# Ledger of designs, part 8: VHH binders against Serine/threonine-protein kinase mug51 (mug51)

Target 1, 306 residues: Serine/threonine-protein kinase mug51 (mug51), of Schizosaccharomyces pombe (q9p7q6)
Amino acid sequence: MPALLKINKKKNGQTKIDRLFSKRRKTSLAIEKNHSKASMCTGQSPLNIISYNVPPLIVLRNKTIRNSIEVLVEEMFRDIQMRQQTNVLVAQCPRMIVETQLIGLFQSNYTSVAEELEQSIRTGDIRRLYLNRSDKFCGESCLILRPEFDKLFTYYLCKFKDQEHIYTLIFKLHKLLIENPLPSYTSEELKFNWEERRLLISMGFLILAGTDSYGISLPNLGIFTHILRNSRNDLSNYLKKRPYREVIESSLYNRNVSVACKKKNEAFFGWKFRLCDAIGAGLVDSFMTTCGRAFRLTKKGLEMKF

## First folded at step 1 (VHH)

Design d7 (framework vhh_7xy4_2)
Fold by ESMFold2-Fast, scan of step 1:
Structure d7 (fold): chain B 306 residues (1-306), chain A 125 residues (1-125)
Amino acid sequence: as target 1 above (306 residues)
Amino acid sequence: QLQLVESGGGLVQPGGSLRLSCAASGRTFSSYAMAWVRQPHGKGLEYIATISWSGGSTYYSDSVKGRFTISRDNAKNTLYLQMNSLKPEDTAMYYCATSPYDLWEQLSSGEYDYKGQGTQVTVSS
């Protein structure tokens, strides 16, 4: 039997862990400030473009889709300052990516990677998860690695272990999804009755993708979409106010998290996680300058409303 | 079904070093964040270090920062803790721990589940 170990909590109701996160964030920003010499070039407007051949935002040792998702997931909350209220959102947020991030990461090389992605989805090594059709992020899809997907189902099975009907539904769904990995499912393929499908939809495990077409989702995916929405809005609003809608990478990283947003209970994804998304979605272009990598808000990014 | 077996503890003089190991079986080790926690005699559990499922992120308590290094070998299903510059206050039973939840939940909730018996570290004066 698993036994719970309780951490010996320090005074003031906080763990040492919360303090460590804050220190890591501040140290990272201090290091970036030592490189802020490049940001002095922003006194020139518009920025002088050297090349559109931009180094990858993340240098991969293994350029497979699996490794790319693993590395992006590690970037989800890297170097982000945590507040107590924000920590709850971070803790409950599913570990996954959006497909635009692979487009942003691989850029012109994405076509070959896209074929590998489709193969991995067919084998069930990667699962595609769908966002609500009526949400402002409708039409977006998320990618989760099989081990993370299984971990989340294990979590929900444990959570509902004493509720026989719900446990049985989740167990049956997980087994179906492992044995028959499909991009979407008909009611006949799911083999659930009307009430069971409605319950799974209300719980967040299924979404209606079309007439007798169901997409797979996960409970609490709303937390992921909330943080993604905040991250996109923050980036777009910041760039709209920059000279020529351009910023040097080092200047962007040295920005205070809440400069554009004054809400106390907001969470943002890490910069490389956000930038892969923005580039892949066509909201931001990247280019090289004499002062390093820079980003510019596109016409699409300027006109987007969330 | 997860079984955790800690080893590598022992008696050591102040300033010495020890390398602890935790062998995991039963679950897919590479799918879970892992932690080292310790319990001094007659005291509560104290968090030491956490490592993400991939090994890409590590976190340490202030009491061990710069002295201890957590690492993992997913091919061998083994977690390690390299302990340097040991002090008498490091004397404790050391446990490796996991959660069905991810790294952030372990770090924020302060709760872990374990099945291991632990390994005793004694730093003599």
Scores: ipSAE 0.000, ipTM 0.167, lowest interface PAE 15.9, mean pLDDT 74

Design d8 (framework vhh_7xy4_2)
Fold by ESMFold2-Fast, scan of step 1:
Structure d8 (fold): chain B 306 residues (1-306), chain A 126 residues (1-126)
Amino acid sequence: as target 1 above (306 residues)
Amino acid sequence: QLQLVESGGGLVQPGGSLRLSCAASGFTFSSYAMAWVRQPHGKGLEYIATISGSGGSTYYSDSVKGRFTISRDNAKNTLYLQMNSLKPEDTAMYYCAADEGSYLFGTWDSSEYNYKGQGTQVTVSS
């Protein structure tokens, strides 16, 4: 069998492919040099790409999966005005991420992170939550850290404190999930009868994932999915209106999220949270220009419906 | 471990067409920009075409622009190169390459590896 062949990269992380992208873009703009320079910083013509080797959107002090989720969660509601921090949807939104954000954050290094993620799920340090099939996220899963997961179960136990049967079911489920952390469960592993499993499904704690396979969820994850959907649609609609569907990072951040969130039932995630998601979901590509990082809406992003 | 396997090469007459495929494994395919590069016998590598991780952006060398089309199927972890109007100068070993430098987060200050597979031979005979 032939050995894997290595292609030398240029010093400082530049690749021959990055240089090819840069050269092709410059060739198309070479004819209009005077106009092209002004447009590079405003997005009024195709931006001059100097590299696809892009600095990180979020600087990680350590690259562990736990720290990555913590930092992403810190970005959830950054860049909003103080008045929006009292928004009911923001207050009630579970602090968690979607797996696309890890793909967007780690890019080429995601394969090593995926192994660490699997181990963390096995230990119960991180829980994978499944979204209902009726949600139009087409099988996307959410990731939540153990302390936040426990906090949400505590919330539901308190909510149902006066409903003994429901309280007991939630309590037993939480105890089982802590004592036996698995990515999915059979009916035998859950040790609930048919009627109890149906009730837990109806309440949103379990999702039927196969013939005898149950995924774990939480009631009313609709707030998170609502904000995520709105955030994706807001970003896509903004980029659709930009020249060549491109924007310089600083111009994007100068867009006031609080102006977009004028109503009590509107909320958007912070820019870095959204951009990690959009890049990981394939909705947005990133590249470097002489004026800094820029973003371009992909064909998939153009076809996104809301 | 990143692994790439090219296929679809062969002998073709000038003006003919071929479709090359590259099966990728060992990495998150959709996160990597991919390229086709070629090496004529006894000559250096030349870049032919490249495609972003999402498939939203493509770029071509001037020698193949208008004749070749690069595409990808992220659900199948497969990269394609449709080659039309083939010329004798297109004769080369064709390689699939993954660009770990494109869209890199957390490694932008240091280079990693580009990998190419075993290749697939294209011969355009006149």
Scores: ipSAE 0.000, ipTM 0.104, lowest interface PAE 23.3, mean pLDDT 73

Design d9 (framework vhh_7xy4_2)
Fold by ESMFold2-Fast, scan of step 1:
Structure d9 (fold): chain B 306 residues (1-306), chain A 123 residues (1-123)
Amino acid sequence: as target 1 above (306 residues)
Amino acid sequence: QLQLVESGGGLVQPGGSLRLSCAASGFTFSDYYMAWVRQPHGKGLEYIATISSSGSTIYYSDSVKGRFTISRDNAKNTLYLQMNSLKPEDTAMYYCAAKPYTSGFLSRSYQYKGQGTQVTVSS
């Protein structure tokens, strides 16, 4: 019976919004001296592996969770040449991260980060945002800093300023979330009636997480998840076309990022933002070579569908 | 109502192997993150391995990487820990733990824990 569940392509259900991707363990012997060519290495020299102990993708002066999220957010649209239609999508995208990026950034050290993250969530300095299981997103939760979270609520209050009932609901919800930052809320803790909760769910501010359990979300998180999914697909498709599915970091960064924005209303995240996610999700392995840091698509990454 | 029952512990020599099992009941197993956590006598809890509801996302503490493998069988509502190359410092009570996916994968706030199974590594 377990085999039946596995062969029914459960990946769609597994990768929607309720799960993080696993970080694949490095396979030292599987990439011993191969014939891979990278753009920044000579084609006559086989790629040589020096080490699987790689430094973080982003060098942090301050290794706090807050600074880590801030620098990841700075990478979201770094060095992206944007078409006019794409600029509108980017402007509307909430500035946030997915938890896989912390795994990718901190590697073996993310246990300490997890402890600090939990404390920051309890104080409300950082908020977890949840997505409905029906959404086609590969991450289970997003992390947003309180200033950005408050900015988004201010935006919706302004948008609904002339609709008193809706304005009042959003205002009361925001106040409650600031005063009592819980991972989930019961109907009694929310203090909203059934119609109010249903409206907040329909607007995208709440999700139903259980029988009497509500998770916090935000309207238009679909913009973020759309860009993330497209960014993952772009990275995977690029690596699939590389010899041995490997690329040197400098070669990847030297790509014309404007090519990624050819389609109207298409946007892609910056390379360091994508790579922290891909490594943390186990879709990509990193290793050191004679030509610098390199990335290889894992078996999980090759088989993954978004 | 949620129940977790660990089994498979015992006495083993250094370098040996054990496979721990955790039978889950009273909840939709496939919607929960699962973990193995251990507690040596007189010491605090150590979270050694965590696995997502689908089995796709896995974490290992540095102390067990390369030696232990966490896995789950959602059809059987069972969590496993394959322990290889066991060391005396692996001696501890091993617990199966669960939390809903909405609690966040990196959070160590596991709400449910079983009674445990003792692992002793000695000559």
Scores: ipSAE 0.000, ipTM 0.379, lowest interface PAE 10.6, mean pLDDT 76

Design e1 (framework vhh_5j56_2)
Fold by ESMFold2-Fast, scan of step 1:
Structure e1 (fold): chain B 306 residues (1-306), chain A 129 residues (1-129)
Amino acid sequence: as target 1 above (306 residues)
Amino acid sequence: QVQLVESGGGLVQPGGSLRLSCVASGFTFSSGDYYAIGWFRQAPGKEREGLSSISGSYGGSTSYSDSVKGRFTISRDNAKNTVYLQMNSLKPEDTAVYYCATSPYDLWEQLSSGEYDYWGQGTQVTVSS
């Protein structure tokens, strides 16, 4: 698996995101010019679009990247009713976000905060983690705040306290990552031999990002990726069945709570957390109607298999 | 879509034996869709405890907690899509609800409940004093 292509796709992804927001702005202006009458909101006809200039899903008191991630983390399991098995998954799920959620949260304003994010990554205050296992998440990254990142390393150091070889590898890796926060590392920069790097990969601390290029990850990300996949699939499948593939926000919120109650063996993220992801990933378009905020499944969302 | 159903629980005397079964639906052990199946237990007022795990897709790799090593044996039957927990030399402290769980990925922390994505409803085991 050429993980180096993930880094290239990520750079191209930033450009593509800018193009998508530019495209949405041009489309919204054209639609606004054509609006002359509001229709009554109904599930039997297209929703009457008044603007694509949509307010944020979450109103931030402080618009810094750090506060944005903190607020999104608080939304991870809000509005979800949990059964005992699901509560265990929730308790063990790493507290982090998908990078697309910042894009969805800031929408057309994301480019104005992207530089702050890159600065925070350079200082190590925010760490970028790569999802290790699924082609459906290839090229996607997560963001974790340093206190949570350090907490997870501390957990694994404590777990392996009696296994000196493993303990030493994790300790050295954590120290390196804090002292030298890079987007990727060479074998020379890591200073681990081939066997040690293979062990760290098998444990989930590193991913192979290309020939002599390693990205960082964390153990236990399978829980996060599973809940994310469930959340994306549920949203996409619901919208596919809606008239014109559109839904009013309040209807989607009510349905989100209902589905969480009915699917006893599956975990879902909270609705704002899911919607920020879906918007940022380009799976849905958001727009304003006479009945409030609404969402429409995009061509990308319709065609994507998760 | 993935579902696990436990069976084989009941009342047993100290020193007795019991075999639990976990039948999986929505995936197959030989397909490579799921890597690990684990057995967990939870007694009232206590946290969920990992007991044993077995690799789903390729089999052969097993793990045991120190509290059950030598007494409990995990095995699988791919043709029946079933995982078993053979419990020998049962003690009153083994009294709990027993759960099976699965993950679609290979696990470093095979006895950590947080690593598992799908859970069964559980089966009660009571070891009478």
Scores: ipSAE 0.000, ipTM 0.109, lowest interface PAE 22.0, mean pLDDT 75

Design e10 (framework vhh_5j56_2)
Fold by ESMFold2-Fast, scan of step 1:
Structure e10 (fold): chain B 306 residues (1-306), chain A 129 residues (1-129)
Amino acid sequence: as target 1 above (306 residues)
Amino acid sequence: QVQLVESGGGLVQPGGSLRLSCVASGFSGFTLDYYAIGWFRQAPGKEREGLSSISSSTGGSTSYSDSVKGRFTISRDNAKNTVYLQMNSLKPEDTAVYYCAAGPDWYELLTSPEEYDYWGQGTQVTVSS
């Protein structure tokens, strides 16, 4: 059938044979996890809501913005071995978060955190990165900690060590960004000529945010946004197929090691990373049940095209 | 290890058209979606010239060199792990070996061919009467 053939093509080159071999090697663990999920809270009927006052997805020892980003970054690939994701994608993906994850983590308390975030951006302790306008996540911002930001610049300086003009340009840019942390820059503030700005844009270090307005970016953001999109699609499609579009939290974790996730053979972020994003973006709502925390796909999530 | 294979080259008359295909394999569990792809050509005694690029995003941004702008069109089909170069209004000066290259999306592929990790073996295009 045409529909089946189109679905196979959407799996992006993984063969049916390769999927069967991967599935068989991991089947025993997936079956055990699925069996442990078989409880009275199966989602066959609407879940009984006992409260909308839900504890945080991640319990923080220190409630600072810096520690919150650090803990979220630790969750990016926590269960990678169980997801059959490639080590190459993990190595190449920048360690950062999207601002929606802070909204999801802090929920109604986000206003206080937002003030701390703005202060950290002004000092340069945290850098806001901008996505290209052609990206499907256009309008969302990414946040990176200063040590990781510096580490990535060090990586690119090392990569271009034998190309003097490119090395000098990256070095000069990094120095400027550290000495003068601004949310955006004019051509006058950057002090680069047209050819230099064009090259920095082509390399992924700058984006054109408006007439004579430049936002700071980093190479390989496309990998981060692609994994984020895949993660949102996986969660949304799973919830759309559930009766009443509801699921118990433990069922999501157990599904992360299931055969269904392994069949895709695509990179996914860790489940707490994804849930903070989905809640913060308004795609998923959380509530307490007698069987623990649960999630429901919102109207926004149902109508969203990713 | 990622491998790229070009096809669709051949002999064509001036003013004719050809469609080149670049098929990618060997991703070790991820797909073409993560790579920016560019088309390059090299004629005997000349340096390798960047022609066109397409970003890693599905339906992402494209760029073209002035020599081919308006005549060539780049497109990608990530479901087939394939990138195409549609070449129209071909001229004798378009005669060259055509290469596809895959690399990270942080570069405009037309500015620095040495920065790309994976290259095909090339396909010959000859435009002559």
Scores: ipSAE 0.000, ipTM 0.179, lowest interface PAE 15.2, mean pLDDT 73

Design e2 (framework vhh_5j56_2)
Fold by ESMFold2-Fast, scan of step 1:
Structure e2 (fold): chain B 306 residues (1-306), chain A 129 residues (1-129)
Amino acid sequence: as target 1 above (306 residues)
Amino acid sequence: QVQLVESGGGLVQPGGSLRLSCVASGFSGFTLDYYAIGWFRQAPGKEREGLSSISSSTGGSTSYSDSVKGRFTISRDNAKNTVYLQMNSLKPEDTAVYYCAAEGYSLDWYLSEPSYDYWGQGTQVTVSS
C-alpha cells in the first residue's frame, strides 16, 4: 500500500459555494451600509453637494428584473461601438451582467427587487453562472437571461454537432437545466457519471463547488471577467488621481471615450455598464452637485489591484 | 474574426529541432492574453492530436501531452501577438501538419480539439533522413 500519497487539502465544494454566497451577501450588505453612511456623513468635497438623492443612471420604463438586465446588456458596448470595430468584440463576449450592476442600478431600492431576482432564478427565467478561480477574485457571479442562455447552448450544440458523445452530453445538460433550475446541483441531481461531469467541468459548463456540489457556468466567461476587471481597475486608477477622488459625470464619460479610442488592443464596456458595476460593488459613491452628477472613489475602491 | 497563421515548418533530420510560430490577429479590442492557445498536429490518415497549451492567465500555465513532454516547449509573446512551439529531439513519428488554435475552455480541455474555435491553416513538419 503506498502511504506516501499527498493529500489535496483544497476545500470541498459545499464549503466553497457557501463561502461564495456569504461573500456576495456581505458585499450587498456593505453596499447598503456604505450608501446609508454616504447620505449622512458627507461634507469633505471641493464640489458643492446639493443632494445624495441621485437619479438612476438608466431610467427604466419597466422596473422588472428582466427589463433591467435587457437594458444593462444594451449598454455593454453602446458608446464603445463608435470608436472600435466592434463586430468581433460583440460576437466573442457573452451577453450577461453581474449582480452588482443591478445593485448599482437600483441603489437604495435594490431590496425591493432582490426577491424578484431569486424567484426568477428559481423558475429558470434567469440563470446564475459561476466564475472559476473565485479564491483569487471576488466571488461575483454572472446573470444571464433564459433566451440568451438557450442561444449559447444552441451555439455549442452546433459547434459539437459532429461529435456525438459531446453533443449528447451538452444536449442532456441543457435539458436538465431547463427542467430543473437549481442554484447548485449534486451528482445525483445532474444524473451524469464521474467521467461525464469531469468532461463538462473541463469544457466550462460546470464548476466544482464542493465534494458533491456543482455550479453552472459557460465556456469563455474569462473574456467577460477580464473586461470587467480591467474596467474596474481603469476607473479606480483614474479616480485615485482626481482631487478628493471626485469627478463630474461629463468628465468620466469623456475619459471613457478617450481611453477606448487610444487603446486599440484593450476592450472596454460602455460607461453606464461600468458605473452600475462600480456603484453596486461599493467602489464608487454618487451625489448631485450644482454642475450635475458626480462620483467619488470609496475606501474599498482604493484597495483594488491594478 | 480571430485569424491564426502558423510558420516555421520544414524538413528536418531525426534528432533535429524546429521552432514553430503562430501569429494571431483580428482581436478587435482584445489582446492575445485573452485567449488560451493550443498546438495540435495531424498525420495523414490519423486523427488530430493535441500536443501543448498555454493559458490566458498572467502566469501562463502550460500543459503537454505525454508524446511530447520534455521535448516540446510552448511560450507566448503577447506584445507580438505570437505563440511559439519549440520542438527538440524530433522523431520520424513527429511528421505531421501542425496547427495552432485559440480559445481553450479549461486547462484539462486545452489539448482537446473541440475546445478550440479558431484554427490556423497549418504548417508541414517532415522528420526524415
Scores: ipSAE 0.000, ipTM 0.166, lowest interface PAE 15.6, mean pLDDT 73

Design e3 (framework vhh_5j56_2)
Fold by ESMFold2-Fast, scan of step 1:
Structure e3 (fold): chain B 306 residues (1-306), chain A 130 residues (1-130)
Amino acid sequence: as target 1 above (306 residues)
Amino acid sequence: QVQLVESGGGLVQPGGSLRLSCVASGFTFSSGDYYAIGWFRQAPGKEREGLSSISGSYGGSTSYSDSVKGRFTISRDNAKNTVYLQMNSLKPEDTAVYYCAAPSSEWLYDYTSAEEYDYWGQGTQVTVSS
């Protein structure tokens, strides 16, 4: 039944977010319980842990969801951009975040902003974009601000300006998404026939999220996914080589800068962007030491392969 | 006992520069406690205005209000337990008492909110006039 399917679709979208947040909170609580006393800091490992109540990686001008996304987007290529000026991947990468970065930024305080996020999605000020599921990457949703979302649609309309049928489909889709902002759509809600939906899927504007359930995407999001996967791999591989899989923040920052330009067409996200993602995904835990903020690869992070 | 002491204020001509210092005692930036420092100013008859903040280990995360962005630069020297505010291209409207502030074991999310800060210095006067 269409009405029942609509109710289940909205609930399923919320459930995905809730599961990710619950998973993160469970990891944080487990770390607090397993807090151990280490030897005094003398330049040796393991690092001396003094607290798991860690200040945010990024100090916000204000703690609105909009400002948080803006600040995270500024961190995407902050420490890399100048060294990769000719990198096509950086230039073509859409400016957006994954929801794990908001979870990593706000941590236990994420519930305080979840309602604001839902309100912003309902108004269309923030859009959820869905990435195709892969066996080794669980980036099911991304968040993009409306101005950037509209800018990308404008780009595709210009690209297809001389292909009337395709132009008309993209135009109608964009108008629908602005007028009716939903986390996912049924065929009835989209108002496209099956041929039109199939064409939009082949172009990368829609993905199949379930039976008669479509997620919104954008063509060539593979660039974002590619850089994110490379960034996660680099971070995980670096931490695996560290004593006790622990690192002080300053060492991680220097690592990121030093590898940014090693090969043409390679790109990594900035270290704060990557750490917010890894913390939110439960791959890395953050804690305070006598020598400052530190990070540790979790058991989940050790077992994950990209 | 946490204390913050500002210095470096004074009289300067429009277009001039000053560097303010904030020395912290009773805690260290390397310990992880109280590692966020914010700069505020207050002119007579006005509310305290948040200007800038710095937090974190190496280099730190920095934030600036629109009124000072591009003119002021915040930095720190962990070995001296000191935070600096470099003020360039000073204007008469920058005349105020400048304060540094730190939160007590709380996360600093909004550097412009005075309510997030528990420890305050006594202030240093900056006067920009010809």
Scores: ipSAE 0.000, ipTM 0.158, lowest interface PAE 20.3, mean pLDDT 73

Design e4 (framework vhh_5j56_2)
Fold by ESMFold2-Fast, scan of step 1:
Structure e4 (fold): chain B 306 residues (1-306), chain A 127 residues (1-127)
Amino acid sequence: as target 1 above (306 residues)
Amino acid sequence: QVQLVESGGGLVQPGGSLRLSCVASGFSGFTLDYYAIGWFRQAPGKEREGLSSISSSTGGSTSYSDSVKGRFTISRDNAKNTVYLQMNSLKPEDTAVYYCAASFTPYYGDLSDFGSWGQGTQVTVSS
């Protein structure tokens, strides 16, 4: 067995190195192109606005909700490797999005997309997760795809495999959630006793959403919300210090790899992930200029507390 | 603890093909789709080596060792609780006992997580 472990670790290590190298190369090429384009701008503030009809921030081959979430999730950590941030926090973060990112991605078209989202939630293809009320982001909706949701439950079943009581509770909960996907559950619908419900809440699998209403959640959602809060704060503080609180798109990518980014043990989501969120939350407006796409911090964004 | 039974081994000439089956049972209320399955082999006097794996239903991803990539194909049939290894263009050096193993992990990338093992099925490639 130890010999088998050694062989598998070596093979997996080489694969991880190959993935890291590939991501690094693609990011470097994108930054070089953006840097070149940025040099052609006039540098004036306020920027010369030519349109408020802005091309999509992320180009989608398939405009389904599923593909949109998949592409957003791919952008989630694109920049992390290049900034040499701690891998531990990134590895422990659940792969998911906030609903504001779909709003930001689809903008005026979101009304039609919202119906598809609700249908996907009813079928269980997408799950809506509830956040802890003690978090400053209480009320934000997180969305996770069924495969990732099932993978996380499999992880927790494996983690608790030697704790029969806890294992059985997680197994029963997962079975219930996949057989009967609902936005929230009553105590009668859950069919767990008081002690079992309290334990699931303490573990982070359930949140009390009302008097007899339980929302589903996942352990370690605090990691996701922490990174999201830091990401919003970083973007807002950057824009607050810019002339007229405006920035050309290329300048955001160049900043991400600058020598000035010396914050140790701090993780941020990728720029496109963050911008979709900020636009959808009404914190940032996008517009076209003679020098390309630009972003401006809104009044709401200026007044945001972190 | 998952129980695995391999079958489909035998004697085949170089250049021939075999399809191995791994039938799983004893899931303690789970289904096969909760488990990643890997194929391994061991020749006499050699270390056991990983050949291929297929993730749980949450991933759907496959992986292959350089020694078998392009010749072997792994697939799963969750309805039959079975994982297959299709072996084409067999060579004398493919002679070994073939094992399947199950892992209750959401992350496909590490075959060292595979804890439940079958008894093995002998494959002999000889003219």
Scores: ipSAE 0.000, ipTM 0.142, lowest interface PAE 12.1, mean pLDDT 73

